# Designs tried in a protein design chat: VH-VL binders against q3z8e7. Part 26

Target 1, 156 residues: q3z8e7
Amino acid sequence: MVEKIPMTASGYKKLEDELSTLKVKRIDVIEEMRLAAMDKDMRENAPYHAAKEQRGQIEGRIKEIEHELKYADVSEYTDTNTSKVNMGSTVKLRDPKNGECCTYTLVSPKEIEPLKGKISASSPIGKAVFNRNKGEQIEIEVPSGTLQYIIEDISF
Short names: E, the ipSAE of ESMFold2; O, the ipSAE of OpenDDE; V2, 0.75 times the mean of E and O plus 0.25 times the DockQ between their complexes.

## First folded at step 14 (VH-VL; framework fv_denrakibart)

Design x6 (at its last look DockQ between E and O 0.01; V2 from the best seeds 0.00; counts 0 for: pae E 10.1 > 2, placed apart)
Fold by ESMFold2, look of step 14:
Structure x6 (fold): chain C 156 residues (1-156), chain A 119 residues (1-119), chain B 113 residues (1-113)
Amino acid sequence: as target 1 above (156 residues)
Amino acid sequence: EVQLVQSGAEVKKPGESLKISCKGSGYTFTTYWIGWVRQMPGKGLEWMGYIWPGNSDTRYSPSFQGQVTISADKSISTAYLQWSSLKASDTAMYYCAKQRYSGRPFDYWGQGTLVTVSS
Amino acid sequence: DIVMTQSPDSLAVSLGERATINCKSSQSVLYSSNNKNYLAWYQQKPGQPPKLLIYWASTRESGVPDRFSGSGSGTDFTLTISSLQAEDVAVYYCQQYYDTPYTFGQGTKVEIK
């Protein structure tokens, strides 16, 4: 059984767009190989061999994307506006003690960028905010203790 | 739109170094030969050499072998022609041109870079 | 090296008349495997880069007017301008791209008589 690959609708669309671009590039490279093969000396034809190598790289990336799209799980995620935190949501958390705000976006494991605030649903913050409403006070368990936040805003 | 944009005119003295550039846009830079052609004042065209930017395969005319260096930086879609020590006889117009394959001619040309070397 | 020789070095032709430029290579530029002549023609106007007119000896590049035609095979080639226009005043070069170094003819200057 092949594991599903969770992703946002925007992530899925990005892969579709890259795939379309690569398929066009593949057509161009195959045509350039055909035209280079019309040269009088194929054995020392650097343009032909360079295009063949580039084709291999394009084919490999296409295979990767087609696999990811085939096993993508997007049906449980939305970029649309809702009242609850879900995958793809951006949440603004306010610390009630000092008024500081932090912003996080729930993303799939492939899209995690902690320094940019993109976190997984399985992280301590992700677990605490998932399926919560605007205005709820949440408690986040971290190694150094318990943190308390208020969900100030939810956007998608 | 396919374009080859060359660096501006240069006025130099004998013995100085020089590197001129040719930036390609509107096509896949790494899948076409870039050639350099010299045209001395009032004279015809001379092929200097060319490079395949995808793998840096570089071929020189015998008259220019060892006289210049042809290179490319594929990350910025730019080809270069470089002299380590210019001579007055290097005064010329220099064109870059795109060539699909060794069996096809140059089909797009840059605007030219005038290099003047004089005391 | 394959030497390319054009004739004449210059010619003057009345507006609307036929101009003929010859190009000879020191060896054949016909590649028998694909039956193509590796011969091109370029036009260069003052202060401008060369412009490709003809490749494979007789194939006109896109956007080139029908009055330009190329013919010949092997070692003997001809560029013909069937009806010279004022805008055709230029220097014309043949070039072989059969073997490196690719070489140009010395050029033919075309003027209006």
Scores: ipSAE 0.005, ipTM 0.503, lowest interface PAE 10.1, mean pLDDT 83
Fold by OpenDDE, look of step 14:
Parts: structure tokens; C-alpha cells; sequence
Structure x6 (fold): chain C 156 residues (1-156), chain A 119 residues (1-119), chain B 113 residues (1-113)
């Protein structure tokens, strides 16, 4: 069984947009190939070979995107339990010492926006909170020592 | 053929504003990220941020957040990098670069815009 | 931020000899969902913008000579020039595009001995 690919709705939409663009580009490149192929000496036709190569690259990417879309796990539109932190989850962390709170959303590498609290599940914070429950205390290792946080809330 | 053409070299004084441009051609401008990369004299490459011209979704490096503004005009396939008040430390080469796909490397680069800030 | 560290800072190699550049990331740039390393290598010649050489750690960009190869996974990566040519004199950068901000290594200057 193929593993699902976690992503957000916005990430999914970006892939759709790219796919649409590539499909149009494919048509254009095929036309370029056709025009170049009007030359009798195809083996010496540099424009044709260039277009053919480009077509190959486009086709490859199209297949990649279609695969990602097919196996996408879009948590934003999924009825997911908020009892545990998962991909797409927004978590509120509270420092038990000073009461300060931080909010983070776990996203795919393509969707990372640190300034908006969108972080990778593979980040130190992501790893610390992933698959944890609300109310749990987590530890994050930093150069200055170990930070303690409580998962105060989990949402999608 | 994909091309990124940047505006010409700039010589400025501290405190002045500046807006440099990067015009893309040969591809669908609205569906690929355009990034800006700083290279200080004799130094390495620094990612500043990038923009999705389709909806102007913009993301900055924390180091450059609030220091510069990245924008785009999709009607003319042009991305911009601007400063409200230049510093001498802003002296650098600035490259725009096209990301091949979302979450991919930069496959095409502009020729660079040299910005010199001195009193 | 993911810190990229290259070694060495500079390398002098005789023509026709092998050049090896290492790049280390402060954290893994391997994405478990697709098992790909979000690592690229760029070549920058004097007075020119960077040029993409390798992506996904080991895939050559179109038009890049076979003498260039990338290897590694996780946090340790290597760019190899099997037989250094005169036109290969440049500064080489590794870059992770796994997490924002995207970060580059400090660069490795490759010169002819």
C-alpha cells in the first residue's frame, strides 16, 4: 500500500495550479516539436531535440504531481481527531515557567512559513509535538538548554 | 526559452529608497515562485524570500522580514525588491531566481543587480 | 534555521583529477513522505549568477556534464567532479530547500593547482 502524502489544502491547490500550467505548456511544446519536425533531417534538428527533451521533463513532473494529488492526505478537509498532533495540526504551546504561548502549524516542506508559525514535522518543534496529546509536556533541545512546553490546544 | 532580466546597477546613499525589478519570460509567470537572493561582496548566497505572482503570496526569510518588500506585477511578468531606507550594509549583488516547481531548487537566475550604498 | 556547512572552503586540484566537496546540514533534509533529499548544488563562475548543477542530492540538471555527480542522504552530502576541467573553476554552493528560510553553504572555491 502506498503511503499517503500529508499536505494542506493550500498546498494541494498549488499542485493543481502547477499541473494546469504544465498541461498547457505540454501542448505548446508538442506544437514546437511538430513545427521542428517539418524539417526532413530530423537527426540534425536541434530545435526538435530540445523540444523533445523539454516534453520529457514536463511529462515527468506531471506524473509526479498526479501521484502526489492521488495520494494526498489533505487534513484541512478531513474529519480528523484533534486529540493528537498530526500533519496539518495547529498546536498552541505554553511555557509553564512564564506563561508565554506560541502557535505552530505542522506542514509539508513545500508549505513552510516560519514567520506564520508553519513549520515542518521534522523540525525540532515538529518532532517534539508530533503524535502528542493535548495537555502533554514536551521538551525541545536548544543550544542554551532544554525548553519545556505544554501542549495547550490542538486544532485543524 | 526562460529568461529573467533584472534592472541595472544602482548607486545610492544611505537613507534613500530603491526598487529593483526582475522580468520573467518564456514561461507562465504566475505559477512559479520567484525568489530573491543576496550576495554581499566576496560572500555567499542568502535567500531573502520569494513570491507567488499568481496571488502575490509572499514569504520572507526572518533575517529580511521588515527590511525589504517583495512584490510582483503579473500583468507585466515582473517581480520587485525594494527598500524604504537603504543602509551601507545593503551593498550587494541581488539575484532573482525562478523556482522550478514548488519546493524545488532555482533553475533559472537573473543576471543580478549590483546595489552600492555609500555616503 | 537549517545551517549548511561546506568543506573545504577552498580546493586546488590538478587538471584531470578528482575534486570532492562536502556539505553537511544541521538537520536532515530527507523528506520521509517521498524519500527525497531536498538538497541542491550550484556552480557560480566569476561575474555570473549561480547555475543549478544537481537537485534531489544526486540528479543532474539538464546539460550538466557527466563528470559532475552528487551523493549522500540525510545530513551529509558530496559533490564530485571526477575529472576537473579548466571551465570548472568556480565557487560551488550546496543549498537545502527542505525548510524555509532556504539556506546555502558558505561556498567552496575550486581552483586549478
Amino acid sequence: as target 1 above (156 residues)
Amino acid sequence: EVQLVQSGAEVKKPGESLKISCKGSGYTFTTYWIGWVRQMPGKGLEWMGYIWPGNSDTRYSPSFQGQVTISADKSISTAYLQWSSLKASDTAMYYCAKQRYSGRPFDYWGQGTLVTVSS
Amino acid sequence: DIVMTQSPDSLAVSLGERATINCKSSQSVLYSSNNKNYLAWYQQKPGQPPKLLIYWASTRESGVPDRFSGSGSGTDFTLTISSLQAEDVAVYYCQQYYDTPYTFGQGTKVEIK
Scores: ipSAE 0.497, ipTM 0.781, lowest interface PAE 1.0, mean pLDDT 90
ESMFold2 (binder alone), look of step 14: mean pLDDT 93; pTM 0.946

## First folded at step 15 (VH-VL; framework fv_denrakibart)

Design y1 (at its last read DockQ between E and O 0.48; V2 from the best seeds 0.71)
Fold by OpenDDE, look of step 16:
Structure y1 (fold): chain C 156 residues (1-156), chain A 119 residues (1-119), chain B 113 residues (1-113)
Amino acid sequence: as target 1 above (156 residues)
Amino acid sequence: EVQLVQSGAEVKKPGESLKISCKGSGYTFTTYWIGWVRQMPGKGLEWMGYIWPGDSDTRYSPSFQGQVTISADKSISTAYLQWSSLKASDTAMYYCAKQRYSNRPFDYWGQGTLVTVSS
Amino acid sequence: DIVMTQSPDSLAVSLGERATINCKSSQSVLYSSNNKNYLAWYQQKPGQPPKLLIYWASTRESGVPDRFSGSGSGTDFTLTISSLQAEDVAVYYCQQYYSTPYTFGQGTKVEIK
């Protein structure tokens, strides 16, 4: 089974909207490239190169969004208090070594705000805690190694 | 309102080619899987395959691989099912269906296209 | 391929009585990552396309009457009509969408006794 990408229905919609916007922007940028290419030598044409770079960025993002939508695992926010971490859940993680705690909320990709603890379910932390129970010990793989945390609390 | 409208009934002879259509409306056509389901007379449902219209990524059931071609024209929000050479055994109702999401079942269905193949 | 087997093939039930249809998958359709069963139930009336009733084994589609309920997990599933109504006469199909190729049960014909 292909790995699915967890997200909310609202997140899915936001990605659709972004995709639509980017596709329009792509057309505009391509036109800008065309116009720029007509005016100056391409080797020294700053506007052309800028537009080309922007097109590349847009195309890259389009591919990312399409991939996410294509393999989306869409869940709905629920008010039901479940014993397991779900989309929309706020999770309190405790480091068993030093007792430090961190709080994260699982959100859709478009709702990610790392500084506010809003993370994707597809993030390393999100993957580690998703569908886990309170009291379970989880492992998070980071570039510097493996971190261990205990799920101390789950809330919505 | 989401709608899938399929092309009309077809009466064909063995050996003829056929292409039937399914037009989607009321949603973003390129961001949902659209599949085809066969139902032979008096029989059950058979998943034939589906396509992601955004990039035309197409997947087939092994039973239908090489037997039919699924395609889509995203410019007119239309999916297609086609045969190069029909057989009498291809006589069936054919439904197109949209998945709600990649992890969900088919929430909207076309009205079906009856294909009759007889000599 | 995942094989879906329904039982019984046909069922006659009196109006107002309970109808129970079983569906078994040859392998589990429970996805461990989200703990959801990728199992759906459809209703098909004569001359009409299938209509989605239940998804994720037990979640009713919008607009579906409360008398319809789905239960089960893993490989064994059940569709229950708590009080059969005249409009419920149809063929019912289970379907897994856990992995491709998607597969349907052979169908269960529900009639009024």
Scores: ipSAE 0.833, ipTM 0.944, lowest interface PAE 0.5, mean pLDDT 92
Fold by ESMFold2, last read:
Structure y1 (fold): chain C 156 residues (1-156), chain A 119 residues (1-119), chain B 113 residues (1-113)
Amino acid sequence: as target 1 above (156 residues)
Amino acid sequence: EVQLVQSGAEVKKPGESLKISCKGSGYTFTTYWIGWVRQMPGKGLEWMGYIWPGDSDTRYSPSFQGQVTISADKSISTAYLQWSSLKASDTAMYYCAKQRYSNRPFDYWGQGTLVTVSS
Amino acid sequence: DIVMTQSPDSLAVSLGERATINCKSSQSVLYSSNNKNYLAWYQQKPGQPPKLLIYWASTRESGVPDRFSGSGSGTDFTLTISSLQAEDVAVYYCQQYYSTPYTFGQGTKVEIK
């Protein structure tokens, strides 16, 4: 089994849209290269070399997106599926010692925003909550020790 | 509405070439795997391979590798299955099918193309 | 290659009775990262393409009647038709999509006794 790339259906759509945009940009950059290559001295042709570098970046990103889509592990959301934490879930974690709560949302790598609580399934918190039920106690291992939480609520 | 429309039935002789088609509509053709499945008369289903039309990445079942060519023309949203030299044993129904995501099976199927190869 | 073996090859069931089809894979089709079994069930009626019934071993495709259910994990799977209807006469196939080459079971013909 090749390793799958977790994402939401909306994440898949966003990658499709980005891919479409990049394919258009690629056409433009190839034309820039063609026009710049009409210069007789390629060694001193700064516009050609700049366009060539830009094309390389675009081709690299296209290749990455095609790979991610080919191996996408796309989550499915319904009200009947909300008993377990999955991609796109928002989890409320309660510290059993003091009752304090924190909230995290599992998102695709492109959507990660740690300061807003948007984390990957591969983060320490993401790994601990993934595929767990409401009410389960989880342990998160960090260099300073082990943190204990209870999954208080799961929403989308 | 997602739809896969295949080319019509073919009657051929051994040694002839053949290229059958599958036109996809109602979805983004270039970002989903589209595959071919053989069903010999009175037999079960056999996955032949699939293609990612966006970059023509093509994967074959070992049983069919070197026996057929799978290709796509993304400008007309069409996948192809091709033989360079048909055999009588190629007589079968051939389906194209779209995979929803790599973590899902085939959700949409073409109507099938009956290929008959006889001398 | 993952070999899929169905049993029985055919079965006859009275209208309204339960039909049970088994499917065994030669190796596990459970993807541990998402805890899903990459197993599907298809129905094929005469003269028609296959129709997807069940994916992830137990998840019913949209529009499929509730009388169809899937169960099992790892290597052993079951399709159950809880109350057979006349329109359920067909050949049923299991398929793994865990790894290429994707492979199908040999099929189980279901008919009215």
Scores: ipSAE 0.754, ipTM 0.909, lowest interface PAE 0.8, mean pLDDT 89
ESMFold2, look of step 15: ipSAE 0.721; ipTM 0.901
ESMFold2 (binder alone), look of step 15: mean pLDDT 92; pTM 0.944
OpenDDE, look of step 15: ipSAE 0.813; ipTM 0.946
ESMFold2, look of step 16: ipSAE 0.701; ipTM 0.891
ESMFold2 (binder alone), look of step 16: mean pLDDT 92; pTM 0.941
ESMFold2, look of step 22: ipSAE 0.412; ipTM 0.765
ESMFold2 (binder alone), look of step 22: mean pLDDT 92; pTM 0.943
OpenDDE, look of step 22: ipSAE 0.833; ipTM 0.945
ESMFold2, fold request of step 24: ipSAE 0.732, 0.717, 0.674; ipTM 0.906, 0.894, 0.884
ESMFold2 (binder alone), fold request of step 24: mean pLDDT 93, 93, 93; pTM 0.942, 0.947, 0.949
OpenDDE, fold request of step 24: ipSAE 0.814, 0.810, 0.805; ipTM 0.944, 0.945, 0.943
ESMFold2, last read: ipSAE 0.636, 0.703; ipTM 0.864, 0.893
ESMFold2 (binder alone), last read: mean pLDDT 93, 93, 93; pTM 0.946, 0.949, 0.950
OpenDDE, last read: ipSAE 0.812, 0.814, 0.821; ipTM 0.945, 0.944, 0.943

Design y2 (at its last look DockQ between E and O 0.51; V2 from the best seeds 0.00; counts 0 for: pae E 4.9 > 2)
Fold by OpenDDE, look of step 15:
Structure y2 (fold): chain C 156 residues (1-156), chain A 119 residues (1-119), chain B 113 residues (1-113)
Amino acid sequence: as target 1 above (156 residues)
Amino acid sequence: EVQLVQSGAEVKKPGESLKISCKGSGYTFITYWIGWVRQMPGKGLEWMGYIWPGDSDTRYSPSFQGQVTISADKSISTAYLQWSSLKASDTAMYYCAKQRYSGRPFDYWGQGTLVTVSS
Amino acid sequence: DIVMTQSPDSLAVSLGERATINCKSSQSVLYSSNNKNYLAWYQQKPGQPPKLLIYWASTRESGVPDRFSGSGSGTDFTLTISSLQAEDVAVYYCQQYYSTPYTFGQGTKVEIK
């Protein structure tokens, strides 16, 4: 039994788009191979070998994406007020001591973008907030100690 | 717009073979499971199985395993359901349906194909 | 296999009145990892294919009127039509997608009294 692969709806869409792009690129690379192969001296045909290698890379990535999509566990938005933090959720955390706020979105490992606040559910912050409700106080384990935050808002 | 268009009604005799089709459009056909659901006259819905068109990975309900064959041609975004030898008991409406994602509900359905098997 | 049982088999309700349909699963369809119920409701009008109404037990599909609502958890679920309209005459099915084979309830016919 293959494990499901958690991801957001946007992540799924990105994979679909990438797949489409790669399939077009594959056609182009195959054509490059064909053109390069018109040279009879294949042993010294650098363009052909380069195109062949690129084709292999494209094929490998296509297979990987297809696998991910096939076994995807996509988190969908729900308009319920009783929603808990889950994959795809955006959470606003408030420090009860100084009132400082931070916003994070839980995403799959492959979707991580720290500069945009996209973090893994398996990160210290992700673990602390996952499956929690709005208004709850959570503790975040960091190397320097324990931080305390209140979940001020949850959205998708 | 997502659409599933199925082939027309079929009238067959017992022992005959049959292959009906379901063509998907308006979405990426190869990246969603497409299933078949049987509805006998005046009865409920029965999940038969589904297929991943990308690699033709096919899963069947135990009740339909070996009784039908599900296949797909991704080049024309079409799924198929076929019988090698029809029985009178195969008389039913057959729907194809698309899963929203893996392990999710069926969000789009074909219009159905009525199959009538009688001597 | 998970067996889905609906009640009642048939329901006649006056226009504007509440219609309630129950669905029970032989096993829990609540997934502990995400705390979601893998339960859907479908509407099938005469001569039409089924239409998805509710998923995750209580989430309305896009375009579904507010008068439709789903509730319940674990093994017991309910579909409620708060104010029955003429266009709501149909057979309603619950379905679990927790595990294969996917299974449907036997259906509940809703008619106007």
Scores: ipSAE 0.770, ipTM 0.931, lowest interface PAE 0.5, mean pLDDT 93
Fold by ESMFold2, look of step 15:
Structure y2 (fold): chain C 156 residues (1-156), chain A 119 residues (1-119), chain B 113 residues (1-113)
Amino acid sequence: as target 1 above (156 residues)
Amino acid sequence: EVQLVQSGAEVKKPGESLKISCKGSGYTFITYWIGWVRQMPGKGLEWMGYIWPGDSDTRYSPSFQGQVTISADKSISTAYLQWSSLKASDTAMYYCAKQRYSGRPFDYWGQGTLVTVSS
Amino acid sequence: DIVMTQSPDSLAVSLGERATINCKSSQSVLYSSNNKNYLAWYQQKPGQPPKLLIYWASTRESGVPDRFSGSGSGTDFTLTISSLQAEDVAVYYCQQYYSTPYTFGQGTKVEIK
């Protein structure tokens, strides 16, 4: 299997928990649809239409999660993995021109928090640092040009 | 504790049908691949195929395609291996096994089900 | 299909000595995107199911003694038992899980001289 979706063990667990919650919520929404449909013309019933839309969102999310879990490639990280950037790594990037540093942590899609430096492996920065060693120079393509950084430090 | 418990040994005649089971416990059954492995007497291991119980996506080794049916009942956390017409050459030990995480090999194995087919 | 070939078929080793088992795949099992080899080693003792020893070619499964080690990359892999114990008498299998159909080596029987 060449199709692989990288994630952390915590990311996998989070998706499993969300899936369980959604399956329970689906049951409730189906009951809401049944109750709303008891009175009259369902096409004009606002509560029924609202529940139907919610069910669609739930079904869609369930299918997404099931796909992500089926093709997940889960990696565990330890201090012995600090030689290369992987999922769960925290990287410190240094601008070689002015010495300024930025710190980012590679996380699963469910854990992305860009303002706190938690980014995906598919982001421009994530792609540039993935599987790289400490001391390597990387280039990041942005609309204003190409930015250059040096991987100053890698940790978990 | 993760466990895979298989159904008991079977003694059958050629031409009979058979369905053996593998019940998983101690983990979320529907979010892990369950595979079947054959070991003929005195021989090595052969991967037969596996199933994703969440949606019943089933994949077979070409050597076993059309020879067996792999299925699962997710309501009771059970995977199955089934023959419609047994042959004497089906005499073997059959193991079920699961992957701990996708991208890892089989880390938990059932105890095995011995199937004996003789005329 | 990826063919897995082990050598030797049988190996006799004195207690405390080093045992070396080789496994060769007909195609690379290295996934270049993450630099992992999708190669596992199993131990099977008589009357028991296989037990996972090594995954990703060199990563020891939890609870496996550190005298077991795996090495190699791409198509050539080695399982080493640094100091053979009586309890290590078993058949050892390599397995690729890079692509379906998953395939095993033919097995290597390790015995005491």
Scores: ipSAE 0.166, ipTM 0.651, lowest interface PAE 4.9, mean pLDDT 86
ESMFold2 (binder alone), look of step 15: mean pLDDT 92; pTM 0.943

Design y3 (at its last look DockQ between E and O 0.46; V2 from the best seeds 0.61)
Fold by ESMFold2, look of step 15:
Structure y3 (fold): chain C 156 residues (1-156), chain A 119 residues (1-119), chain B 113 residues (1-113)
Amino acid sequence: as target 1 above (156 residues)
Amino acid sequence: EVQLVQSGAEVKKPGESLKISCKGSGYTFTTYWIGWVRQMPGKGLEWMGYIWPGDSDTRYSPSFQGQVTISADKSISTAYLQWSSLKASDTAMYYCAKQRYSGRPFDYWGQGTLVTVSS
Amino acid sequence: DIVMTQSPDSLAVSLGERATINCKSSQSVLYSPNNKNYLAWYQQKPGQPPKLLIYWASTRESGVPDRFSGSGSGTDFTLTISSLQAEDVAVYYCQQYYSTPYTFGQGTKVEIK
């Protein structure tokens, strides 16, 4: 099933801009292929094969972005009437066993920065906290087992 | 400012073809679904379908599939609704519409195009 | 297809009084992963296109007066106009945008008594 892809308005704009850039690059690569194809021996046409590989990478990324935009579900904190976790929320998770806390912010795919705690709503942690209230206990399945956390705080 | 401007009212006879237009401006035309809604005289609203202009991915309500053609020309930021052979029952107001944000209902609407089909 | 049924078909309300419009969907329009109801309310005045009032069942669109509120979840939804104004005379439609084909209710005409 194709799931809705949560993102911010800023994240949507970033994808639009990347898509526009890629479509321009695609035009350039197609011209490179045309020029290289003027060589009749394709086995030894390294410029043609390099351009063809580059085009494949560009086309793949274009298809990914189109899919993300078609199924995007743009929301901001100001769109909610509750204090539940949503796009743009910062959540503080407490490990009930040792009291240690982790902080994450739900961001659009282009804004993901794991080292700064910026994660997508579709990540394992993001899915576990999305639409939850302060004080709820959540479970996150990881290869080493199941982690338990309590939503200590939600800020926006 | 986001605007959807539709072509003018049409008076046609049964059997004639027709193509009406919806020009989008003030936003990136190719990265939002743009849809068509029919409103028959004195009746409610009916979603006909929508198109993703970036790649022409087009989706129809089953009630309208095969009855009309939805298309777009992204070079001029224009969507179209087209009939190959009009019927008197096609007499209606037709609106184009787009989302303000993806994943939302349609917030931006064209002014409507009145199509009258009578002998 | 998800059938949307509104009640009543018409409603006469005195200025300054509460107007209540109900909408029922034949299937749930609640998307479990994000707990949002993909239901909208529109206002349409004669000779004008529809105007979006409410999305996600209860979120007011920007610029919509506070007297408009939406409530409900799953299959049963309500639009409330807490204090009817003269400019609120219109036909109101609910719409699901949970799954294609998107569908509208038949409309509720609101008039001044």
Scores: ipSAE 0.528, ipTM 0.827, lowest interface PAE 1.8, mean pLDDT 87
Fold by OpenDDE, look of step 15:
Structure y3 (fold): chain C 156 residues (1-156), chain A 119 residues (1-119), chain B 113 residues (1-113)
Amino acid sequence: as target 1 above (156 residues)
Amino acid sequence: EVQLVQSGAEVKKPGESLKISCKGSGYTFTTYWIGWVRQMPGKGLEWMGYIWPGDSDTRYSPSFQGQVTISADKSISTAYLQWSSLKASDTAMYYCAKQRYSGRPFDYWGQGTLVTVSS
Amino acid sequence: DIVMTQSPDSLAVSLGERATINCKSSQSVLYSPNNKNYLAWYQQKPGQPPKLLIYWASTRESGVPDRFSGSGSGTDFTLTISSLQAEDVAVYYCQQYYSTPYTFGQGTKVEIK
C-alpha cells in the first residue's frame, strides 16, 4: 500500500501543467535525436548523446510527477466556520504577549516557500497548528525554546 | 468544461461480446481516476471498478473481477468497459464517472449507456 | 466490504417541508489522521445520471442550494432538505469512499406529498 502524498489543489494543478509541458518537450527532444542520428558516426555525435540524456531526464521527471498525482491527497477549500487547520490552510498567529502577528500557509514539502510564508506541515509551526481550531493557543517548539501563539484566523 | 460522453444504447443477445466507451474532455484525462458504475433496472448504484489512464492501472470490485474488462486509450481520452460474453443479467444502465482526486467522490458523470441483453 | 444502509426507502414530503434521509455504514468511515468522514451524497433525478451533492459528510458541492445539508460522523449520517422544492424529486444515495470497493446505499426515493 502506497502512502498518500499530501498537497494543495494549486500544487496538483502545477504538477499537471508541468507534466503537459514535459510531454511536449519530450516530443521535441525525440525529434532532435532523430535529426542528430542522421549522422552515421554516432560515437562522435555530441548532439545526439546530449538529446538522449535530456530525454532520460524528462522521462524520469514525468514518471515522478505521474506517481505524485496518482497518489495525491489533495486538500480542498471548505467554507465552514468550524474548519480546522489543514493542508492548504493559511493561518494567522498572534503573540499574546506583544500582539505581533504572523501568517503562514501549510503546503507539501515540494511547495515550501519560506519567504512567502509557505511552510511544511511537518515544520515546528506546522505541527503546532495542524488540526487546530481558530482561537486556540498553541505552543511552538523551536531550538531556542517554546513560543506561545493564538490562532487568530484560518483561511484558504 | 468537464464532460464525459458515453457511447449509445446497445441491444445484444446472450453470449455476444460488447465494448462501450466513455470519452473525457475539459480536463487532463491521464491524471484522474475514471470508473464505471452499474445500475440495474429500478435498482441502486454499484461501483464496478476504475482505471488510471496514465498507466492503465486498473482496480475492480470483487463482484466484477473477471466479469468485465476496464481499459483506456489515453491518446483519444477514452475509457472502455467490455464483456466477452454477455448475460441477460448484464441488462443495466452503465455510467462512467470521474473522481475529483484520488480517493475522492465522483464529481462528473457520463450520461449513461443502456445495455439490454435478451434472447 | 462496507455496507451502506439508508432509511427510509421512500419518503413523501409536502412542498416547503423538511425531508430527512439517514445513512448508516457497517464500519466507521472516519479517517483519524485528517478527521474527515469519507461519505458522499448523490442526487439522481429520473432519466439522469447521479449528481454529487455533499462530500466529506457535510461539505456542499459547488452550485448546490443551501437547503441541502449533510451531517453525522463515524457510522451515522443524515442528509437534510430544509424546504423541499418540486425540483428536488429524486432518488438520493449515500456512498462511502473510505475504502474499495466503494459502496452505495440502496437509495431513498423522495416524492412530493
Scores: ipSAE 0.792, ipTM 0.926, lowest interface PAE 0.5, mean pLDDT 92
ESMFold2 (binder alone), look of step 15: mean pLDDT 93; pTM 0.946

